Miniprotein binders against q9bqp7. Designs and how they scored, part 235

Target 1, 240 residues: q9bqp7
Amino acid sequence: VPQNWFPIFNPERSDKPNASDPSVPLKIPLQRNVIPSVTRVLQQTMTKQQVFLLERWKQRMILELGEDGFKEYTSNVFLQGKRFHEALESILSPQETLKERDENLLKSGYIESVQHILKDVSGVRALESAVQHETLNYIGLLDCVAEYQGKLCVIDWKTSEKPKPFIQSTFDNPLQVVAYMGAMNHDTNYSFQVQCGLIVVAYKDGSPAHPHFMDAELCSQYWTKWLLRLEEYTEKKKNQ
Short names: E, the ipSAE of ESMFold2; O, the ipSAE of OpenDDE; V2, 0.75 times the mean of E and O plus 0.25 times the DockQ between their complexes.

## First folded at step 20 (miniprotein)

Design wj11 (at its last look DockQ between E and O 0.74; V2 from the best seeds 0.78)
Fold by OpenDDE base, look of step 20:
Structure wj11 (fold): chain B 240 residues (1-240), chain A 104 residues (1-104)
Amino acid sequence: as target 1 above (240 residues)
Amino acid sequence: DLEEKIRRLEEIIRKLEEAVKLFEEGKIEEAKKILEEVLRELEELIKETDDSLVLYLLDMAELLAEFALDAAKRGDLEEAIQLLKWAIEYLEWAVEEVKKLEEK
C-alpha cells in the first residue's frame, strides 16, 4: 500500500463537462521545473532485472544491425514517434489553428493504422498539454484528452512495429496514462475530470491499431501501482 | 549551450572510466565516491536536457550508474564494472546525439 495515498479522482470536480466546451483544445506548455516528469519517474524506477533484459535486447540488436545500425534504428524510432504525434495533433486540432498541414506527415502507416480509432474520437479537450500534480509533485505532457466512443479519456498514442494486442504488453504505458489522469484531475488549469484512459498502439505497416480501453476501475488499480513507483522514485532521490 | 553540455558529458565519462579502473584495482571506496559525484552531475545535466533521445540515454546511464553503486556497496565489483561500461556507452552515444543537435 502506498504510504502517501492520494485519490486519482477529484471529488470536487463534476464528471459532467461544463456546457462551455471550449471550441479549442487546451495546450498548456510544459514548464521546465525541478519537478520530475511521469516518464522520468517510470524510467528511473525500472528494476535491475528489466534493465538487464533491455541490455540483452540491445546487444542482440547490435549483433543484427551493427552498433551504428542500432543507433540509427533507435533514432528512427524516436523520430517516427515524434512525427506521428505531430501528425495526430494536426489531425485533431481545429482547422482554423492548423498551420499548413505537412501532407507528408499524414502519409504514414501509423496514421493509416489509427484511422478506425480516429472515427470514434470526438470532443477534443486537450492536445499536447502539460499537467501538474502539485501535491504529489510530478508533471507530464499528455497527448490527448478526448471522447472515445462517448467516454472522456486521456488518450496515449504509441507506435510499435510488433503487435500489442493485450494491455499487459504495453509495459508501463497504463501507469503513464493514469499518472496523467491523476495530475489533470487535480491540476487547477483544468476544469473537468477524466475517469477513463485509452492506449492506442499504432502500427508502422498500417495494420489496424489496437485500442486498450481503461475503465475507472482499471485506472484505479494502475493508480495504486503508479503511486508505489512515485514513492520509490522519491525515496531514491532523497538518498542521493 | 550544447558545447558546455558536451564538455560536461565528456567529463562524466572520464570519471566513470576512472571509477571502472579503481574498481579493477580494488579501490572500492574511492570508486564509490566518484560514482556519487557523477550521479549528482548527471542529475543536474538531465534537468537541463529537453531532447527526448538525449534524455533517454542520460536516464539509462544514470540508472546503470546507480545500480553500479549498489553493486559496489554489496561487494559485487564485476557487476559494478559491467554496469558502468554500459553507462559509458550510453553517455558516449549521448555526446554524439548532442553534437548532431549542434549541426542543425
Scores: ipSAE 0.824, ipTM 0.922, lowest interface PAE 0.6, mean pLDDT 91
Fold by ESMFold2, look of step 20:
Structure wj11 (fold): chain B 240 residues (1-240), chain A 104 residues (1-104)
Amino acid sequence: as target 1 above (240 residues)
Amino acid sequence: DLEEKIRRLEEIIRKLEEAVKLFEEGKIEEAKKILEEVLRELEELIKETDDSLVLYLLDMAELLAEFALDAAKRGDLEEAIQLLKWAIEYLEWAVEEVKKLEEK
């Protein structure tokens, strides 16, 4: 139970953007400062058990691929994730689809994998946009804010490669989404808020992506867990 | 500057190798002092890093070094040494990745 609880939703803010909101997606630039990012908080509060499990998985992969093979595999995972996010930003941004689209960027199994999800996405409000929670002192870069099946969501895009799934911890994906949500709901750069989250897991072979919808109640449950991780981070850094 | 980052990473690796040796020799307080210095230097490098893979490697090395310092404070020296050896591996990998970025 967190000692410094703070609400995920802002009761003085509407969850429906008004007609005067921008018609193009917001893209608030991320400015590096002393405030920790969501991903840094989550990485730095991994348990020792999670780290040992990751090291055992790494050793199994090295036995299979060799050390250089594992490093190349890992490099490709980061590259494909970056290209996936770039492609989705391009696809969802009307200003960038005509002039800045890299055709090789759009030719991937991951993009094929999410096509059925994209048909349910509309009303894009933000893409690759910074959020800041000044009271709780953290920042992030959210992937997308849009309506999914009529519900306004913070949407997070993830790639997955079977049979080798564990390069980065995926146990924290819901925490990442709610941390972005809470920050956005209390960030003066945004005039609206969101109550729902969506995690979309895409596959390299083009198999249909798996959507994981998070309603307001589930988001609140994970918000409590996020606050605990943020407290752990803050206390750790005070003692250093 | 990528060349400067490589030099700073290599110096941190040397300090961690020294700390491992000090732990093996039972010079615990000297090793802990080196770890505290390394942790400060790693945090500064992390703030200056934009590449996602390099950042992941540095974050893992920092976390492992923090666990090693905690293990040393508890007297778990075998665990501290293992954790530092893993941190060194991540930093050596980070050097390789920064060199690849420089070659582009």
Scores: ipSAE 0.773, ipTM 0.903, lowest interface PAE 0.8, mean pLDDT 86
ESMFold2 (binder alone), look of step 20: mean pLDDT 87; pTM 0.868

Design wj12 (at its last fold request DockQ between E and O 0.69; V2 from the best seeds 0.75)
Fold by ESMFold2, fold request of step 21:
Structure wj12 (fold): chain B 240 residues (1-240), chain A 103 residues (1-103)
Amino acid sequence: as target 1 above (240 residues)
Amino acid sequence: SERIKRLEELAKEILRLVEELRKITDDPYVLQLLDMAELLAEFALDAAKRGDLEEAEQLLKWAIEYLEWAVEEVKKLGVSPEEIERLIRKLEEAIRELEELLK
């Protein structure tokens, strides 16, 4: 259905780690760039119906909290998500100095919610690392690449409470994972590839998170949908 | 009509203000607000071109609200206060134009 199909996997790469893997997870810096990010592509290709629904929800919240109260609520939810990702990077990183500075960061319901998932995570290869798809011209910042129950995954950590003025639909979560996967598999900064994905939605009250595993076939199906969204974005920006 | 052209030009001015604010900061919270203002202004431009004036006006109101929110957040960062004041004046002009169109 996409006009410009491109494979998610790179046949020139192995999914087996080589013997000289680094002992520290990769963290490729995200640089200022004119090419769009994954999250911008997904946000800019929201349908009008999705936007109207979001605005109706926002107005209801403003009636409940007042305008300033709503903005404070939204800012706090955004901050909690940011702290969640920072805590996970600290937990999964061997860097002692970061853990010492942010022990309060590790004390949250969201972190409690994912503890059972973390015990099944090993072989961390990348944390908060930039990816770029050189051919399709998009960039992203992936959360984690690690083994989950023995399978190398792009892992995406989500909080159950998101700042709703910015929320992509829940159907976008798999698109984000496969977009990062496809970019990583064709990024010269990475010497390996990944064929599986994992989405973990954490709960603020500490209730056990549910892992949503994506095998290679499912990733390929969502990759096609991602390519359609990227094509929509590209066409939209050509008409400006 | 003249009203359609005024709505189109207001949408384009909002898009220019979004780009000006992107030059000031890379703050991810601000950028998300700006992305929403951009999307709403683009929907408004399309609605104006179709002659759907009520839809265009509503979308422009929402786009301006996201711009005001973004400006407020940039002010909290304390970056480029002279540029922010200039952009506030341009945003106030955009608000006055919308208020005239709603009459």
Scores: ipSAE 0.795, ipTM 0.915, lowest interface PAE 0.8, mean pLDDT 87
Fold by OpenDDE base, look of step 20:
Structure wj12 (fold): chain B 240 residues (1-240), chain A 103 residues (1-103)
Amino acid sequence: as target 1 above (240 residues)
Amino acid sequence: SERIKRLEELAKEILRLVEELRKITDDPYVLQLLDMAELLAEFALDAAKRGDLEEAEQLLKWAIEYLEWAVEEVKKLGVSPEEIERLIRKLEEAIRELEELLK
């Protein structure tokens, strides 16, 4: 049980999205500060076993690709992910705010992969927007807040070359989603709250993306795990 | 032992270098590399304190590799050449120290 328990949901906020569809999604910039990001917390609290597995994988890839080849591979993976997020932001943004759509960004297997999910996405409230949990002292940049099949969700977009049909195969992504939810629900910059999460795994080959929906109960379960990781991080940094 | 102490000091030096690099860049890719270097150096420090010298040495090697990679990426971003050069010199010293410990 977390020592510093804090609720994921804010009882002071209405569950009913105020009917005013914001004409423009929120985009709060991430400020550089001493507050750890969700990503930093999760990375810094990886287990020794997870790290060794990752390094063994890295060493295998270096043997296959060479050192420079591996660096290029990882850089390309990162760039592909970035371009995918930029393309999604462009697609989900209101037409009036669309900078010149780089048509080349839209011609990707990842974008093709998520088309069937995008059909069920509406009511976009935030895109690439910073969240801060003032009490728990962490920040994050969430990808999207929108309605998925009529339910308001924090949506996290992931790229993969391999099928991830199960939420368990998404590693710490569920923790990331609930961390963003909990922060948003208590961030004064947001007037609404979210009760659901969605992880979408997009595939490079254009095969249909896998949606991993997280209801309020599942979010609450992962929230407890997130709090434990946050406490571990906090304790670790106090001893340094 | 003297070897344990040297491994601990090397781990601490890597942690200092990571922190210095984190101050000069906000690039998400570089920050990810730095987070790995930090985590590996912390595990190395713990291994050294436990007297697991082989594990500590391996972890430090991996930490340095990530730190070198992070420095290369920061250079590509055009961040403060003078500060990067200083950090490179410190990193080279850390590499030499590790090489000496591995003999």
Scores: ipSAE 0.783, ipTM 0.906, lowest interface PAE 0.6, mean pLDDT 91
ESMFold2, look of step 20: ipSAE 0.781; ipTM 0.906
ESMFold2 (binder alone), look of step 20: mean pLDDT 86; pTM 0.870
ESMFold2, fold request of step 21: ipSAE 0.784, 0.772; ipTM 0.910, 0.904
ESMFold2 (binder alone), fold request of step 21: mean pLDDT 86, 86, 86; pTM 0.870, 0.873, 0.871
OpenDDE base, fold request of step 21: ipSAE 0.746, 0.742, 0.746; ipTM 0.892, 0.891, 0.892

Design wj2 (at its last look DockQ between E and O 0.77; V2 from the best seeds 0.77)
Fold by OpenDDE base, look of step 20:
Structure wj2 (fold): chain B 240 residues (1-240), chain A 103 residues (1-103)
Amino acid sequence: as target 1 above (240 residues)
Amino acid sequence: SERIKRLEELAKEILRLVEELRKITDDPYVLQLLDMAELLAEFALDAAKRGDLEEAEQLLKWAIEYLEWAVEEVKKEGDSPEEIERFERELEEAKRKLEELRK
């Protein structure tokens, strides 16, 4: 049980989307500060076993690609992810901002992969927007807040070259999603609450993306795990 | 042992370098590399304290590799060339110290 328990949901916020659908999605800039990001917390609390598995993978890839080849591969993976997020932001932004779409960003297998998911996405409320949990003292940049199949979700977009048909195969991504949910639900910059999460795994070959929907119950379960990771991080940094 | 102490000191030096490099970059890719370097150096420090010297050495090697990678990426940005040159020198010294400890 977390020592510093805090609810994921804010009882003071209405579950009803306020009828003022902001015509424009929120985009709050991430401020550089001493507050750890969600991604930093998750990365810094990886187990030694996980680290060794990653290093073994890296060493295998270096044997296959060479050192420079591996660096190039990793850089390309990162760049592809970045471009995919930029393309999605462009797609999900209001039409007036669409006139400056780099058509080249839209010509990707990843964009093709998510087309069937995008059909079920509506009511975009935030895109690439910063969230801060003042009490728990963490920040993050969430990809998207929108309705998926009529349910308001924090949506996290992921790229993969390998199928990830199960939520368990998404590693710490569920923790990231609930961390953003909990922060947003208690961030004063947001007037609404989210109760659901969605992880979308897009594929480079354009094969249909896998949506991993997280209901309120599943979110609550992962929230407890997130709090434990945050406590581990906090304790680790106090001892440094 | 003196060897344990030197491994701990080297781990702390790497952690310092990571923290210094974080001050001069906001690139998410570089920050990810730095997080790995930090985590590996912390595990190395813990291994050294336990007397797991071989594990500590391996972890420090990996930490240095990530830190070198991070420095290379920051160097491509073209900002703070003098600071980057300092980091390169300090990393070479760290590598030298590690190699001396592995003998």
Scores: ipSAE 0.760, ipTM 0.898, lowest interface PAE 0.6, mean pLDDT 91
Fold by ESMFold2, look of step 20:
Structure wj2 (fold): chain B 240 residues (1-240), chain A 103 residues (1-103)
Amino acid sequence: as target 1 above (240 residues)
Amino acid sequence: SERIKRLEELAKEILRLVEELRKITDDPYVLQLLDMAELLAEFALDAAKRGDLEEAEQLLKWAIEYLEWAVEEVKKEGDSPEEIERFERELEEAKRKLEELRK
């Protein structure tokens, strides 16, 4: 187990809304700092086997598309993910006016894909909001904190690709969610905590997205795995 | 042997270039490319220390490719043309060093 074990939940926090809580979702700005992000920790602790498999896939794509075609493909995947998150933030923001919402941003197979999930989402508490674990020294930018079917969740929105670009790893999605959850639960910018997670995998063609719900017990199990990855990262960078 | 030391030095040179380029960009797409170059160069350094010379050479080739890709993206921004020219020159030298080690 991790040498630097730390609990994912904060016993001094409630998972229920406070009557004094603002009705506007939190959006804590991501600040420049030297401590690592969740996604950097996970990327930098990929196994060599994962990297070799990714490089073989990349070479296959280059054979099919050419080098310039592959770079264009990769850039488009990155852009579509960015636009997907922007659209979801807009849809879920109660204070955005109709004129602030880009109608073209909402025209997407990915947005169609998540519609059945969105009807079960309510009580949005945070959108595209920075989290920091002050004790464990890592940061992140979570996508959404809201109720899904009555359970307050850290919600992570993912696009699905076949084949997938080497830059985005889907292997670590549960670790990413629990890392955000642990950071939020111990971040002084937040007055509440979350015990559940939801990963939503959306499809470009509009096919119904696949939700992966994580209850508190499952989150605790993945939290242990996250702590191990964070320890690997810290030890690796300590010797550089 | 001397080949091991030269591969280690080249891996460390690539890591230095990654950190220097990281200081002149905030583009998340570029930073992701730099993270890959960094990981590959670190794997190459480890492979060189173990004496896995063919693996180290392949990993360095891939690291250089990601770093070149990152430089291309930063070049599109139009900023820092003198630094971009320096990076391009140093990358060409790194490629020459790697090709010499393959012989």
Scores: ipSAE 0.769, ipTM 0.902, lowest interface PAE 0.8, mean pLDDT 85
ESMFold2 (binder alone), look of step 20: mean pLDDT 85; pTM 0.864

Design wj3 (at its last look DockQ between E and O 0.73; V2 from the best seeds 0.75)
Fold by ESMFold2, look of step 20:
Structure wj3 (fold): chain B 240 residues (1-240), chain A 103 residues (1-103)
Amino acid sequence: as target 1 above (240 residues)
Amino acid sequence: SERIKRLEELAKEILRLVEELRKITNDPYVLQLLDMAELLAEFALDAAKRGDLEEAEQLLKWAIEYLEWAVEEVKKEGDSPEEIERLERELEEAKRKLEELRK
């Protein structure tokens, strides 16, 4: 049980955006500050076993590719993920149309992979937007807030191939979503809240992406695990 | 023992170098390399305090490798060449100290 339990949902805040909401999705700028990001908390609370497994994988890759080849591979995987998120922001932005987009940015297996998901996405309310939980002292940059099949979600886009030197456990994906959700729901820059999450795993070969929907009950369960990770991080840094 | 103290001091030196390099870059790729170096050095510090010297040495070796990788990437940015040269010298000294301890 977390020592600093705090609710994920705000009962005084609507889960429906107002009819007078802006026609352009929110994009709150990320401010550099001293409070930790969600991804840093999750990375810095990796277990020793996870780190040893990662290093074994890294050494095997270096044997196959050479040191320079491995670094180039890792850089390219990181770039592909960055381009994937840029493309999705462009696709989902209502002011982006026809020839305004970079056609090379849009041509990837990952973008093909999510097409069937995008058909079910509507009502985009935020894209690449900062969230801050002032009480719990963490910050994040969420990918998207939109309706998926009629449910307003924090949506997190994942590539199936990740830059492994930086990867947290795949079990951390739900923690990342609920951390963003909790921060958004208690951030004065937002006038509404979100009670559902969606993790979308896209594939490089264009195979249909896998959506993983998280209802409010499931989000609450993962929220407790996120709070434990945040406590672990805080205690660890307090002794330094 | 003396070896435990030297490993603890080396881990703290690596953590300082991570923080110095973090101050001169905003590249998310480099920052993630630095986060890994930080985590590995912290694990090494804990291992040294437990007297698990072989584990501490291995963890420090990996932390230094991430830090070297981060320096290579920051050099490509072309900014802060005097600070980078200083950090390179200090990193090479840290490597030498670890190699001496592994003997």
Scores: ipSAE 0.762, ipTM 0.898, lowest interface PAE 0.9, mean pLDDT 86
Fold by OpenDDE base, look of step 20:
Structure wj3 (fold): chain B 240 residues (1-240), chain A 103 residues (1-103)
Amino acid sequence: as target 1 above (240 residues)
Amino acid sequence: SERIKRLEELAKEILRLVEELRKITNDPYVLQLLDMAELLAEFALDAAKRGDLEEAEQLLKWAIEYLEWAVEEVKKEGDSPEEIERLERELEEAKRKLEELRK
């Protein structure tokens, strides 16, 4: 049980979207500060076993590709992910911002992969927007807040070359999503609340993306795990 | 042992270098590399404290590799060249210290 328990949902916020759907999605910039990001917390609380598995993978890839080849591979993976997020932001932005769409960004297997998911996405409220949890003292940059099949979700877009048909195969992504939800639900910059999460795994070959929907109950379960990781991080940094 | 102490000191030096690099970059890719270097150096410090010297050395080697990679990426940004050159020298000294401890 977390020592510093805090609710994921804010009872003071109405689940009903205030009728003023902002015509434009929120995009709050991430400010550089001493507050740890969700990503940093998750990375810094990886287990020794996870680190050794990653390093063994890296060493195998270096043997296959060489050091420079591995660096290039990793840089390309990162760049592909970045371009995918930029393309999605462009797609999900209001039509007036569409005039600047780089058509080249839209010509990817990842974009093809998510087309069937995008059909079920509506009511975009935030894109690439910073969230801060003031009480729990963490920040993050969420990809998207939108309705998926009529349910308001924090949506996290992921790229993969390998199928990830199960939520368990998404590693710490569920923790990231609920961390963003909890922060947003208590961030004064947001007037609404989210109760659901969605992880979308897009594939390079254009095969249909896997949506991993997280209902309020599943979000609450992962929230407890997130709080434990945050406590572990906090304790670790106090002892340094 | 003197060897344990030197490994602990080297781990702390790597952690310092990570923090210095984190001050001069906001690139998410570089920050990820720095987080890996930090985590590996922390595990190395813990291994050294337990007397797992071979594990500590291996973890420090990996931490340094990530730190070298991070320095290379920050260097491409073209900002703070003098500070980067200083960090490169300090990192090279850390590598030498590690090799001396492995003999």
Scores: ipSAE 0.759, ipTM 0.897, lowest interface PAE 0.6, mean pLDDT 91
ESMFold2 (binder alone), look of step 20: mean pLDDT 86; pTM 0.875

Design wj4 (at its last look DockQ between E and O 0.77; V2 from the best seeds 0.75)
Fold by OpenDDE base, look of step 20:
Structure wj4 (fold): chain B 240 residues (1-240), chain A 103 residues (1-103)
Amino acid sequence: as target 1 above (240 residues)
Amino acid sequence: SERIKRLEELAKEILRLVEELRKITDDPLVLQLLDMAELLAEFALDAAKRGDLEEAEQLLKWAIEYLEWAVEEVKKEGDSPEEIERLERELEEAKRKLEELRK
């Protein structure tokens, strides 16, 4: 049980979208701060066994590609991910911001992969927006807040290719989503609450993306695990 | 032992270098490389404290490799050239110290 328990949901916020939903998705910039990001917390709390598995994978890839080849591969994976998120932001943004759609960004297997998911996405409230949990002292940049099949979700977009990227191969994606949910639900910059999460795994070959829907109950279960990871991080940094 | 102490000091030096680099970049790739270097250096420090010297040396080697990669990526950004050059020199010194400890 977490020592510093905090609720994922804010009882003071109504689940009902106030009629004043901004017509434009929120995009709060991430500020450089001493406050750890969700990603940093999750990475810094990986187990020794996980790290050794990653290093073994890296060493195998270096043997196959060479050192420079592996660096290039990694850079390309990150670039593809970035372009995918930029393309999604462009797609999900209101039409008035669409003047600069790079058509080349839309011509990807990843974008093809998520088309069936995008059909069920509506009511976009935030895109590439920073969240801060003031009490628990962490920050993050969430990909999207929107309605998926009529349910308001924090949506996290992931790219998958073979072989899987070494850093993205972590099973911590659900923890990231609930961390963003909990932060957003208590961030004063947001007037609404989310109760669901969605992880979308897009594929490079354009095959249908896999949606992982997280209901309020599942989110609550992962929230407890997130709090434990955050406590582990906090304790680790106090002892340094 | 003196060797344990030197390994611990080297781990702490790597952690310092990671923290300095973290101040001069916001690149997500570099930040991930730095997080890995930090984690490996922390595990090396713990291994050294336990007397697992071979493990500590291996972990420090991997930490340095990530840190070298991070420095290379930050250099491509073209910002803070003087600070990066300083960090490169300090990293080369850390590498020399590790090689001396392996002997």
Scores: ipSAE 0.765, ipTM 0.903, lowest interface PAE 0.6, mean pLDDT 91
Fold by ESMFold2, look of step 20:
Structure wj4 (fold): chain B 240 residues (1-240), chain A 103 residues (1-103)
Amino acid sequence: as target 1 above (240 residues)
Amino acid sequence: SERIKRLEELAKEILRLVEELRKITDDPLVLQLLDMAELLAEFALDAAKRGDLEEAEQLLKWAIEYLEWAVEEVKKEGDSPEEIERLERELEEAKRKLEELRK
């Protein structure tokens, strides 16, 4: 149990969007400072067992691809993720004043994979937007805040080279979403709050993406786990 | 013992190198490699303090491998060649210190 409980939801805020018509999605710039990001907290609180499993997986990939092949594979995974998020931001933006869309950006199996999900997405309120929890002292960059099937969600887009059962980091995906949610709900740059989450796993071959919806109760359960990870991080870094 | 002290000092040197490299890159891949090196060096420091010398040595070896990969990737960015050369020399020295401890 966390020693310093803090609520995920802000009792001073409604979960209903403010009345602004037409609205442009928020894009608050990420400011680097001394406080940790969500992803750094999660990375730095991996267990030793998780790290050893990762090292064994790495060695297996090196046996299959060679050292240079594995490094190229890893670099391409990061590039594809970047391209995917850029494409989704472009698609979901009501503005067409961004730099002209890159045709290669839009022709991706990952983009085809999410098409059926995008049909259920509306009311985009934020895209690639920074969040900061000033009380708990962490930051993040959320992918999207929009309605999914009528519920306002923090939406996190994931690319996958393998089907979901083989993705090593999927355990932490819900923690990432609720950490962004908690930060947004207590960030003065935002006038509304969100109580639901959505994780969308897209596939390179265009196969239908898998959505993972998180209602408020499930978000609260994962929030407790996030607070424990943040506490572990804070205690670890205090001793340095 | 002296071997414990050397392993602790080496882990701390690796952590310093991680912070130096973090200052000169925004590349998500490099940052993840540095995070892994940092975590491994912290595990190694803890193992050395417990006297688990074989574990500490293995963890430091992996941390150095992640740092070598990070340096390779930062060199592709083309920025800060003098700083990168210095860090590369310091990493090579850390690697030699670890190999001496393993003999």
Scores: ipSAE 0.732, ipTM 0.883, lowest interface PAE 0.9, mean pLDDT 84
ESMFold2 (binder alone), look of step 20: mean pLDDT 85; pTM 0.867

